# VHH binders against ATP-dependent (S)-NAD(P)H-hydrate dehydratase: the designs that were tried, part 33

Target 1, 310 residues: ATP-dependent (S)-NAD(P)H-hydrate dehydratase, of Phaeodactylum tricornutum (b7fxe8)
Amino acid sequence: MKTWNDGKTIAIERCVLPLDASLHKGSSGRVGVLGGSARYTGAPYYAAMASLQAGADLAFVFCAQEATLPIKSYSPELMVAPVYSASDFDPVRLVDDMVNEIGDMLPKLHCLVVGPGLGRCPLVMKAVARVLELARSQQLHLVLDADALYMMSLPVYRSSLKGYDRLVLTPNVVEYQRLFPKSEDNNGESMEDASDEELAAATIVRKGAEDRIIVDQRQVMSCGEEGGLKRSGGIGDVLAGTLGTFTSWHAILLDREAVSTEDLPLSCWTACCAVKRATKRAFDDKRRAMTAPDVLHHLGQALDEMTRED
Short names: E, the ipSAE of ESMFold2; O, the ipSAE of OpenDDE; V2, 0.75 times the mean of E and O plus 0.25 times the DockQ between their complexes.

## First folded at step 12 (VHH; framework vhh_7b2m_4)

Design u2 (from m1 with S50R; at its last look DockQ between E and O 0.01; V2 from the best seeds 0.00; counts 0 for: pae E 9.3 > 2, placed apart)
Fold by OpenDDE, look of step 12:
Structure u2 (fold): chain B 310 residues (1-310), chain A 123 residues (1-123)
Amino acid sequence: as target 1 above (310 residues)
Amino acid sequence: EVQLVESGGGLVQAGGSLRLSCAASGFTFSRYSVGWYRQAPGKQRVVVARISSGGYTKYSNSVKGRFTISRDNAKNTVYLQMNSLKPEDTAVYYCAADEYPLWYSDEGSYDYWGQGTQVTVSS
């Protein structure tokens, strides 16, 4: 396992956007989170807030109308946009309106995080699929988590992002197995014979005690940072949002020709390190009482410590 | 005892080819990623090519298209086929192994290193 110190120099150089007071608002990253339903409101909040705490300037939440007020009540820092209503399930109108509403914002984003609290409504999934296609056409960075990963496990949606190299997936062990049922040996190592062309171009963050970075079903990095002893809900959402920031930074740096598309895995690795360190701090502080907000609280400090020069 | 032993180096003319081998012993080779590094006189050691335990390969831009890294787990050996060699390829070539490498790390932090083999390309 490799720790932050093992890759700090190169990661800071290639993954961390320099601070610049002369830049306008949004220059340090605009992150969208597509998620949040009438039933789930916490997950998209954690993701969106994590992106801000990690260093993005703006965080947008695209959610169900029913989720809007709750999410806004959690923090005034988030820009929350209702994109559909659970009470209005006209198939054509719902899908078109959702796609149009989100589509108008996609050009303004550096990254779209999809999945936290999204739910598994078929109509919503159809709309999300169209949004993903639109995002791809615009070469927008994507982070798929939670219910979006479920979507990718479905044959009808799996091919929608074939060959897309600005794509990050964040499966846990179970989700990974669902996505790639023959890709791991008994030790959890990647197998060559289980090639999946549809998702081969994606960067996969396989979450666990040790987060693994996988490209083309081969492990290329692993995060050896220590986290907390408690597994709390919402930490995955925090990681998704943190990845949103780092992928945004990657997009910005890519546009500046300061990095290559091939550096995306390193950005993901760095995000993992940050979240693990934040979790460790949160756990050390609150121990068994640790929850996701505690991790959020420590995320900024963790990243600051990571990026400071000794 | 863990050992990495490089072989196959030597003197070759520009445009020629060499095949380097790295024989590993003393650890579970199949679980490790292996990288080739080189160090020219007066220069910093730099990564040339890497191959993961799963067969994922990465090359430096300077050797891309000319060099090929491969592995044989049955023989606990990693190879570096070097074609179209140039004088600037002259260096000591090192084999390194790590279970969990950062493949973007140019400075190379590997668990194990070989002693190196000299490659000299004449004009």
Scores: ipSAE 0.010, ipTM 0.300, lowest interface PAE 9.1, mean pLDDT 89
Fold by ESMFold2, look of step 12:
Structure u2 (fold): chain B 310 residues (1-310), chain A 123 residues (1-123)
Amino acid sequence: as target 1 above (310 residues)
Amino acid sequence: EVQLVESGGGLVQAGGSLRLSCAASGFTFSRYSVGWYRQAPGKQRVVVARISSGGYTKYSNSVKGRFTISRDNAKNTVYLQMNSLKPEDTAVYYCAADEYPLWYSDEGSYDYWGQGTQVTVSS
């Protein structure tokens, strides 16, 4: 599968949660975004807002206290919760408070997106690692991007997710090389047996002009939808949030026994198609002026076009 | 029918103690977080304390060390133990419950609210 029309029928059947007359709050997806630091506030906003624009009912942002006011001022639609303060670095309190605050919410989420604007403070990474372990213990679906991918390049954090198949990684080409250095060698032949790869069970979205969906070190799908000619900052965050929604829908459908765990890659492919189409619409409208908010503006319409009966 | 019923308010001397109760019915209590709020005459309603569904507690700076929030899931009840009371604690106290609350949010929307109970602390 390369473009939306190639996979439309099966993707709608297995990946799209139907619109329904329901008054139950949160039934169409509950996405958490763990990210945002004193220095980086836009990335978690783009991810969380993309989740809503793609169709999730609720989007939570777990961020640094210093990021709370900026993110709330960007949109009242997001449920923003400070989980640590950069100006109150008490090592005992910070890690335990983050873990307890976020951990109480994990059973109420369908997917946790980790990384956008998170930063690389070692104490925060230690707390995030504990959150990831808790999420795994509850079989919560995870989407890791940005600084969470950096964490997975470090052996101390990588091993805790060995074999976890409710895991989506979203590396670009540089991040992919950092995560999987043994997948390419300098002599034109593999130097090690790739069957021992710790993260082989994850669904990998290798971002690029063509997004590649990789499971067990094999490309199983690709998204060749036309995007735009401009690479704006923040589009990766939009993709991470959109993946949050489609992964949440996968979790809901899986719990209803309507799909199997083998359908997660198709959900990721569908999210990639949606973002590429939204980007194409935004680029055609704005050209060199396009930014990530333009992509957000088109995301809902692009998805509606993709799923509308014709 | 969903109900939150506060009790335990009254008149107390400065330095004294009161225990407020919030009895819940009509929803799955163990999934909900509960907060205590208070509103003094002529002022905005403000957070006092919160307890999550898993028992994690948070307090406003004005009550830390003096008030203790707790819950008893078997009785569907949340308590606020108020020690070392000051005249500044005089207010109507409300309990509120929400499945998806935000800690220390300036959003005031909760799924359910109680009717309030008066606490008056005399000098």
Scores: ipSAE 0.011, ipTM 0.489, lowest interface PAE 9.3, mean pLDDT 86
ESMFold2 (binder alone), look of step 12: mean pLDDT 81; pTM 0.821

Design u3 (from m1 with S50Y Y104F; at its last look DockQ between E and O 0.01; V2 from the best seeds 0.00; counts 0 for: pae O 7.2 > 2, placed apart)
Fold by OpenDDE, look of step 12:
Formats: C-alpha cells, sequence, structure tokens
Structure u3 (fold): chain B 310 residues (1-310), chain A 123 residues (1-123)
C-alpha cells in the first residue's frame, strides 16, 4: 500500500494549488454540487462543505427547492440555489428550467460534483443528463457520486460521457460491480484485460478500506492511508466534495499549462489520502461517536499537515 | 522507440567506486521519475535509489550515504554514483522510468526498463 509520504513531493507539485493572497475570490476553486432533494439534504451539504474545507473558495449547491432551506440552515457558507421543485413536475418546464439555471453557472465553475442526495426521479435524471452533456461540451471537470453513479449504470445515460477525460467516478465496491460487471475477479480485484469504451477515459475512485484509482479498467494507484475503524454515513460525500476541490485545482493548473490531463488520477489519489487522514483523526478524537461532521472538522487540518514542509 | 540504456558497470574492488548512467530516448524524459534497481543472483529485484521528475531523491537503507542518484535532463540521463562499494552490492543494475511513481503497485510495473548493467564487487 502506498501512503502519502510515498508520493508527497510529486503530489504537492502537481495537485496542490499554491496559496496566493493576491488572488481574487474564487481563484482557488469554485465547486458546484448538483444534488439534494426533498428527501435528502445532508449529502449535498457534506460534499459542498468538504470542498470548502479542502480549500476551495466557493461552493455552490444546486438542489430541489424543498432542500434549500435545510441546507442553508446547516451553514451560511454555501451558496444554495433551487433548480427545481418536487411539487412542480411539468416535464418540459422542469427539465428546461433546471438545465437553464445550472447551465448559467457552469462557466463559472471549475468542477461540478453530481449525485449526492440527488435521488432517482426519472425526470430529474433526464435533466441531469442534459446538464452533464452541457458540462462536457464546456470541458468542465465532473465528479459523479451516489445517484449519479446509478445513472451511469443505465445504458441510456452511460454513453453521454463517452471518451470524456475530465470525469471522475467514485463508486464503492457494489457500485463498481454494477458499472463494470466483468471487470472484477472473485476477490474484487480489477481485471486489466477488460475494457469499457464508454467510461475508459474516466478516472475511477473505487472506494473501500483501500481506495483504488482505476483508469481504463486498470488500477494505477491505491491509497494506503489509514482511516478510521468506524464506517459512518457521509464520508463518501466528504470524499466527493474533496475530489471536487482537487479536480478544481487540476482544472486551474491545467489552464496554466502546469499539469496534464494525465495528472488527474494523482489528484484523486491525493484527495483520498486527505479524507483517510481526516477520518483517522476524527476517529482518534471521538472513536465510536465519530460522524461525518467530525471528518469535515479534521479535513482542513489533515490537508495542512500533508502540504507543510518538514 | 523508447529506450533506456544502462552503462558504467564493471568489476571493482571493495571500497571502490562506480558511476552508472542511464540514457533515455523516445519519451519526454523531464516528466519521468527514474529508479535504479538491482538484482543479485538468486534474489529478487529491489529498488536502491529513486529520483523524481522534480529532483526528489530516495535511497534504500542499504545504500544510504554511499550512493547518489542524480539526473541531467538536457542529456536525458540519470546517474548513480556508487561509493564505498561492498561485495553485497554485486548485482545487475537496472534503470526504470515512470511518469508517476504512485502508479506502481509493485516495483515491476514501471513504464520503461533498461536491459541492465553488471556490477561486480570483489573482496
Amino acid sequence: as target 1 above (310 residues)
Amino acid sequence: EVQLVESGGGLVQAGGSLRLSCAASGFTFSRYSVGWYRQAPGKQRVVVAYISSGGYTKYSNSVKGRFTISRDNAKNTVYLQMNSLKPEDTAVYYCAADEYPLWFSDEGSYDYWGQGTQVTVSS
């Protein structure tokens, strides 16, 4: 297993955006989170807050109207925008309004995290699919998690992001198997002989005790950082948001011609290390009482320690 | 065609010095990290020194203080200065290159490998 110390130098060089006090607000990353429904409000909050704690300047949450007030109540630091209402399911209006509302913001984002608390409403999924296509057309970095991964398991939506290399997927073991049923052996190990043309260009963060970074059905990296002994809800959302920040940084660095698209897996790996370390700290602090907010609390400190020069 | 070519090996007495070179061609060398590996007879290949694309270096405990890895990007070459050589250092020495050292699940998964150069240290 490879730990942060094994790759610290190169990761800092290629994945961490330097701090600069002279920069304007938003220069260190603008992250959007598309998620949150009438039923689910915590997941998008955790993702969005994680992005801020990881070092992004701005976090936007695009959610159902019914989720707006709850999410705002969790933190005033998030910019929350209602993009549809669960009580207004006019198919044409809902899809168009949602796409237009989010579409107007996409050019301002460095990364869009999609899926946390999104739900599986078919009409919403249709709208999200159009948003993803629009995002791709604008070469926006994407992180898909949770219900967005479910979408990608559906043939009608899977092809929409074919060949897109600014795409990160964050499946757990079960979700990975659903996405790639022929790519794993009996032990859950990735098989290098399998190929998927539709998602071959994506960077996959297969979550688990050991997070694995997979590209084109091949494991390219693994995170050997120790996490907590407790598996609590919301940690996946924290990772999704953290990835949002690192992918934003990747986008910024890419624009500066400081890195290559091929560095995206390393950014993902670094994010995994950060979340694992944060989780470990949270667990050491609260043990069995650890919850997702505790991980969020420790995320900034973990990253600071990771990036400080000895 | 991508190539890594090791040179500088040979026979040396204990306490002596050798300088190995690894010449790279066919790829953007400045973006790659390079590792020196060695394989003694009947033993597994092991890493002895590493230099990142940015110049960060690592050494195995067995060679720390004796070996120095360096690179010249203008010449697309990595060097291994071996001082205070011991009989235990006898091995075939290989250079390997990879753009991302973290992409290795094991030491055998480097993108590119040289053919190796024999180093023999006599008592």
Scores: ipSAE 0.020, ipTM 0.310, lowest interface PAE 7.2, mean pLDDT 89
Fold by ESMFold2, look of step 12:
Structure u3 (fold): chain B 310 residues (1-310), chain A 123 residues (1-123)
Amino acid sequence: as target 1 above (310 residues)
Amino acid sequence: EVQLVESGGGLVQAGGSLRLSCAASGFTFSRYSVGWYRQAPGKQRVVVAYISSGGYTKYSNSVKGRFTISRDNAKNTVYLQMNSLKPEDTAVYYCAADEYPLWFSDEGSYDYWGQGTQVTVSS
């Protein structure tokens, strides 16, 4: 499968949660985004808004206190919760406080998207790692992007997710190389080569002109939909949020016993198609002026066109 | 109050085997990653084996296939089974633990260290 038309019938059947007038708030996807730091506020916004524009009912943002006001100012639709403060940094309490704040919310989510704008503060990464373990213990679906992919490139963090099949990773080429480093320095004593055995059960979305869907070291699908000719900051965050929605729908359908765990790659492929088509529409409209908000604007329209009967 | 205690070292002939134990007390061991380090006389300390809280293992190339690291969380103990020992394996062996060391070869990221156990492999 290269384009949406190649897989439309099966993707609509297995990956798209049907609209229903009897639905209640929150029943069509509850997506959390763990990200956003004093320095980086736009990335978590793009991810959270993309999840709403792709069809999720609720989007939560768990971020640094310093990011709260900017993100709330971008949209009142997002449920923004500060989970630590960079300016009132307390290394004794930070990890436990973050874990408690986010952990209380995990049972209320269908998917947690981690990484956009997260930063690489060691204590924050330690707290996030504990959150990931809690999420796994509750069988919560995870989408890891950006700085969460950096965390997964470190063996101590990746090992806690070994064998987890409710896991989506979204590396570009540079991030993929970091996930699978050639070797590390050990005072002249080399360590065994890294492998993706630890992440063999995860669905990997290798981003590019053609998005590749990889499970257990094998490409199982690819998305060759035409995007735009302009690279714009934030499109990766839009994809992460869109994946949050399709992964949430997968979790809902899995709970209803309507699909199996083997359908997660198809859900990821569908999200890739949606973002590529939205980007193409935005580029055709704006050309050199296209930015990530233009892609957001077209996302719902692209998805509607993709799922509409001819 | 937190202790890591290595045991099982000793003198062994080349080709022999030893099993090292690292017993932990004073913390919830199941959340911790453990590395076995060794330091030969006059050399820098290096990690030879690592086991995460979830059971992921990794070995240096010099010991892969000969050493096996394992853990028993009920006993708060990590083991290093050392087979086919060579004189080059002679060193003081240390266990080190931390919940999330940033890089397992970065000894500075481990908060807890044992006192070491001597392993001597004779020709």
Scores: ipSAE 0.083, ipTM 0.653, lowest interface PAE 5.5, mean pLDDT 85
ESMFold2 (binder alone), look of step 12: mean pLDDT 83; pTM 0.850

Design u4 (from k4 with S50R R103S S109L; at its last look DockQ between E and O 0.80; V2 from the best seeds 0.00; counts 0 for: pae E 8.9 > 2)
Fold by OpenDDE, look of step 12:
Structure u4 (fold): chain B 310 residues (1-310), chain A 123 residues (1-123)
Amino acid sequence: as target 1 above (310 residues)
Amino acid sequence: EVQLVESGGGLVQAGGSLRLSCAASGFTFSDYSVGWYRQAPGKQRVVVARISSGSYTKYSNSVKGRFTISRDNAKNTVYLQMNSLKPEDTAVYYCAADEYPLSFSDEGLYDYWGQGTQVTVSS
């Protein structure tokens, strides 16, 4: 297990975007969150807000129309776009409209987080699949979580991201086993001889007490930072959003030729460290009363402390 | 300096046609979504049509089938072809540009606005 202090120097150099007052709005990261349905509004909010708290300039939420008002009511800092309506399902138009609306924004994003509160509506899933393909064609960084991971467990969607190396998956232990049933032993340890060609190029953040970074079915890093003793809902969403920021920074730095694609796992590791530290702070503060908003509250401070020079 | 300049408005008889133009300058036009709004006397400004940077178009229900929005990035110009005009179409028409194409009807998201051009449809 590696702690932040063990990798701080290299992580700051390769993963943290420098602050620059001369930059225009959006230069420090534009993160999209595709999620949020009539039933689920909190998850996309946590992801989007986490991205902002982590240091992105702009956060976009693409959600069901029914989710727009709730999400906007949570915070005015989010740009919320209705991309479909649960009450107006035209199968043909819904998919096309959703794809077109989101598609028009993809070039403006550095990263798209997919899955938080998305639900499992087949029609929406079809639309999301097309969006993912479009995103891939544009070489957009992707973070898949929650219901998007479920999508990737389905054969019809799994192959669409084959070989894509700007892809981050954030499964918990159960989700990981579902994605890679032959790649783990009974102890949940990754098998070195196991391979999955479809997702081999992806960076996998296996969430748990110890977050593990896996590439090509091999653990390459692990987060040794201490988190909280309480598991609360929404922390996964916070991590997804935080990853959105760090992957955005990776995209920006990659474009500047300051880093390589091989640095993406390090970015993910850094995000994990940040969220663990934030969670620890939140837990120390609220103890058994800790919830996801407390983690969000401490995320900025955690990152600031991580990136300051000693 | 950023400018949006509308032209092509005027007086037309019911059933007639007009073509509005919006000439843009001072920003990267091709990266922006452009919309047409109209405001009739004593009424709120409402969205008419929008075309995205990717040329995806949306129309209000009141103008669907009659109006067509298009763009020429080489000329930094957006057009609104208005056919089968009705007296109810009488309004000041405004061109607006938005870097981030989010909500179709949200005026607050647009970065730039023109001064407007008057369209009057007589009975």
Scores: ipSAE 0.035, ipTM 0.508, lowest interface PAE 4.3, mean pLDDT 90
Fold by ESMFold2, look of step 12:
Structure u4 (fold): chain B 310 residues (1-310), chain A 123 residues (1-123)
Amino acid sequence: as target 1 above (310 residues)
Amino acid sequence: EVQLVESGGGLVQAGGSLRLSCAASGFTFSDYSVGWYRQAPGKQRVVVARISSGSYTKYSNSVKGRFTISRDNAKNTVYLQMNSLKPEDTAVYYCAADEYPLSFSDEGLYDYWGQGTQVTVSS
């Protein structure tokens, strides 16, 4: 599948959670974003807001204490909670403190998006790795982007997710090469044949002009929807958050026995289509002035038009 | 119909102890975090302690080491053991329950509140 029209019928059937007035609060998707540091506060905001704009009921941001006020000030719609403090940093206790702060919430989420604005402090990465192990033990769906992909390029953290199939990785081309360096021995053009035993069960969204959906060493789909000519910072965060919503809906539909684990790649493809279409609309409006907030503004409308029955 | 009922308040001399209880009904208690707040006359309601659905506990600095929060999911009850009481602990104590707690001190996001129980500590 290359464009939304090629897959619309099956994607609506298998990936889109119907609107339903009888649902309990949070029943249409509860997405957590683990990210945001003293230095970087915008990325987790874009991811969390994209989750809401794509249709999730609740979006939570778990961030550094120093990021809470900036992120709350960007939008009152987000439920923002600190999970560590850079200014009150205790390297002996950091891992346990983060697990304690987020552990109450993990069972209440459908998906955890990890990475936007997280930073690369080694102790924070160690704490996040333990959160990832806890999330896996509860079969929580994971979307890893940005600094979480950097973590997965480090051997010490990569093995903890070996064989996990409720896992989405969202590398761009450079990040993909760091995650799968053996693919370079095949002249780069055989990326769909690249194999990595540890991450073979994950759904890989390799971002680019076409987004490639890769599972078990093979490209199973691609999104060739037209985006825009401008690569604005933060569009990757918008995609990560949109994937958060579609993986949440996938988790909900799995629990209802309406779909199977094999439908996760189609959910990811659907999210890619939505973001490309939202970007096209934003680019047509703003041209050189387009930024990530413009894409956010168009995301809900693009998705509504994609899923409209007429 | 959701209900939180505090009990165990009363008058006690400084240095004494009290045990507060919060009995819950009308919701799935094991899914909720429960906190204790207190409000002295003319002052803001402030957090005292919280226990998560997974039994993780947090305390305000003013009570840490003196108060202990615990829960019994079989009885749908949370407790606050208050030791070494001081006159500044005098307040109405409220329990509150929240399915999605964001912050230890953020009382605005608690789903349900009790009616309160008076604790008075005399010198």
Scores: ipSAE 0.011, ipTM 0.489, lowest interface PAE 8.9, mean pLDDT 86
ESMFold2 (binder alone), look of step 12: mean pLDDT 80; pTM 0.816

Design u5 (from t3 with D31R M102L; at its last look DockQ between E and O 0.01; V2 from the best seeds 0.00; counts 0 for: pae E 13.0 > 2, placed apart)
Fold by ESMFold2, look of step 12:
Structure u5 (fold): chain B 310 residues (1-310), chain A 123 residues (1-123)
Amino acid sequence: as target 1 above (310 residues)
Amino acid sequence: EVQLVESGGGLVQAGGSLRLSCAASGFTFSRYSVGWYRQAPGKQRVVVASISSGSYTKYSNSVKGRFTISRDNAKNTVYLQMNSLKPEDTAVYYCAADEYPLRFSDEGLYDYWGQGTQVTVSS
């Protein structure tokens, strides 16, 4: 599948949670975003807001205390919770306190998006690694982007997610090469090192002009939807948040036994199509002036048009 | 129908202690985070303490070391032990619960609030 029209019938059937007046609050997707530091506040906002614009009911942001007020100032729609303070913390307690705060919310989420604006403070990365282990133990779907992908490039953290199939990674080309260095080799190279197999069960969204969906080191589909001629760093955050929503819907449908774990790549493909089409609309409208908020503005409408039953 | 009922308030001398209780009916606290808030006369409501569904606790700076929040899921109850009480602790104390909480802010929790219990600390 290459464009939305190629796969829309199956994607609507297996990946899109229908609107239903009898649904209760929170039943159409609860997405957490673990990210945001004193230095970076915009990235977690774009991800969380994209989750809402894509159709999630609730979006939470678990961030540094220093990021709380900026993110709340961007939009009152987000449920922003400080989980550590960079300027006022006890280094003996930081990891445990952060893990306990986030861990109590994990059973209430359908998906946790990790990485946007997270930063690379060693204590924070240790806490995040423990959160990822807890999330796995509870079968929570994960979307890893940005600094969480950096963490997965480090052997210390990579092994904890070995074999996990409720896992989405969203590398660009450079990040992909760092995560899977043997993937640049010609076909037929023997696998002598188990490192490439550690994340073989994950769904990889390799971002680019075409987004490639990869499972077990093989491309299973791609999104060739036209997106626009301007690149913006915030579009990656919009994709991570949109993946949060579609992964949450996948988790809901999986729990209802309406789909199987093999449908997660199609959910990711659908999210890629939505973001590309929203970006195309934003670019046609704004051209060189386009920024990530313009893509957010068009995301809900693009999805509505993709999923309408005419 | 979900209700929260506070109890244990009253009049106490400065330096004394009180234990507040928050009992839930119509739902089980086990999935909920619970916060204690207080509102002094003529002032805005402020957060005092919170306890998550996993028993992680937070406290405002004004009560750290003096107040302890705890939960007993078997009794469907959350407690606030208040020691070394000061006249500035005089307020109506509210408990609040939310399955999807924002954890520690004066904006509080949504979903459910109790009616409040008066605590008066006399000099």
Scores: ipSAE 0.000, ipTM 0.313, lowest interface PAE 13.0, mean pLDDT 85
Fold by OpenDDE, look of step 12:
Structure u5 (fold): chain B 310 residues (1-310), chain A 123 residues (1-123)
Amino acid sequence: as target 1 above (310 residues)
Amino acid sequence: EVQLVESGGGLVQAGGSLRLSCAASGFTFSRYSVGWYRQAPGKQRVVVASISSGSYTKYSNSVKGRFTISRDNAKNTVYLQMNSLKPEDTAVYYCAADEYPLRFSDEGLYDYWGQGTQVTVSS
């Protein structure tokens, strides 16, 4: 099991965007979060805020109109855009509005996080699928979590991202099993399944007590950092957002030809380490009272400590 | 104590063959992916070949068809059969072991490294 100390030198070099005072706003990462419905408003907030706390400059939230005011009320730091209304489910209008609104912003993003609080409305899913296709066509980094993972479990949507190598999935154990049936042996090790090539190019962050990084159905890394003893809601969203930042950095570094696509798993690994360390700090501070905001609170500090010289 | 000890290196003429061996000790060899890396003078260390705990093999494009990696778990040894050697193959060759599949990168997280063995191919 690899801890941060085992790989910090390489990870800092390959995954962490250097701080530069000469950089303009947005140059350290622009993260979009596609999520948030009338019912779910916390998840997209946690993801978006996590991206900022991790070091992104800008965080956009694309959500239902009904979710806009609640999310804005959580923090003024987020740019919140309504992209559909739950009260107006005209199929053509809803899909076109979402695709157009989000589509206009995609070129400005380094990463799009999809899924937190998205819900499972078929029309919304249809629109999201089109957005994913647009994102892919633009070679935008994608992080899929929560309800987006559910989408990927559906045959009609699973093939849409076949072969896409700028894709990160963040399933828990149950979600992983749903996405990749019979892909694990009795020891929990990933087994090659020739029948499931649709997501082979994706980087998978299998969440758990030990986060595992899987590529092409093979575990390539694992996070050995200690987290908290309490599992609270929202931590997955924090990880999704943190991954949004690190994938954004990967995109930026890739554009600079400073890294390769092969470094994406390491970026994911680093994000996992950060969130685990933040969680550990949060737990040490609040113990049984720990919640997701506590993890967010400690995320910046954790990353700062991780990137400092000994 | 964990050890990886390379052997089999030396001087060979172009077109010749060498077989490198790496003897492992101090850890459960059969659970690890193992691989060969090389570093030429003034160049970065690069992956040559890897073999997983399940005997899945992968080769760099530069050595594909010429080199063969294999392992003997009973002997805790990994081998690199190098055929049709070229001057460009001249480097220090390193054996590496990792609990996870080795990445084809000049940089990575590896558990254990050998000290290396010199391979020189003369024109």
Scores: ipSAE 0.008, ipTM 0.312, lowest interface PAE 9.1, mean pLDDT 89
ESMFold2 (binder alone), look of step 12: mean pLDDT 86; pTM 0.881

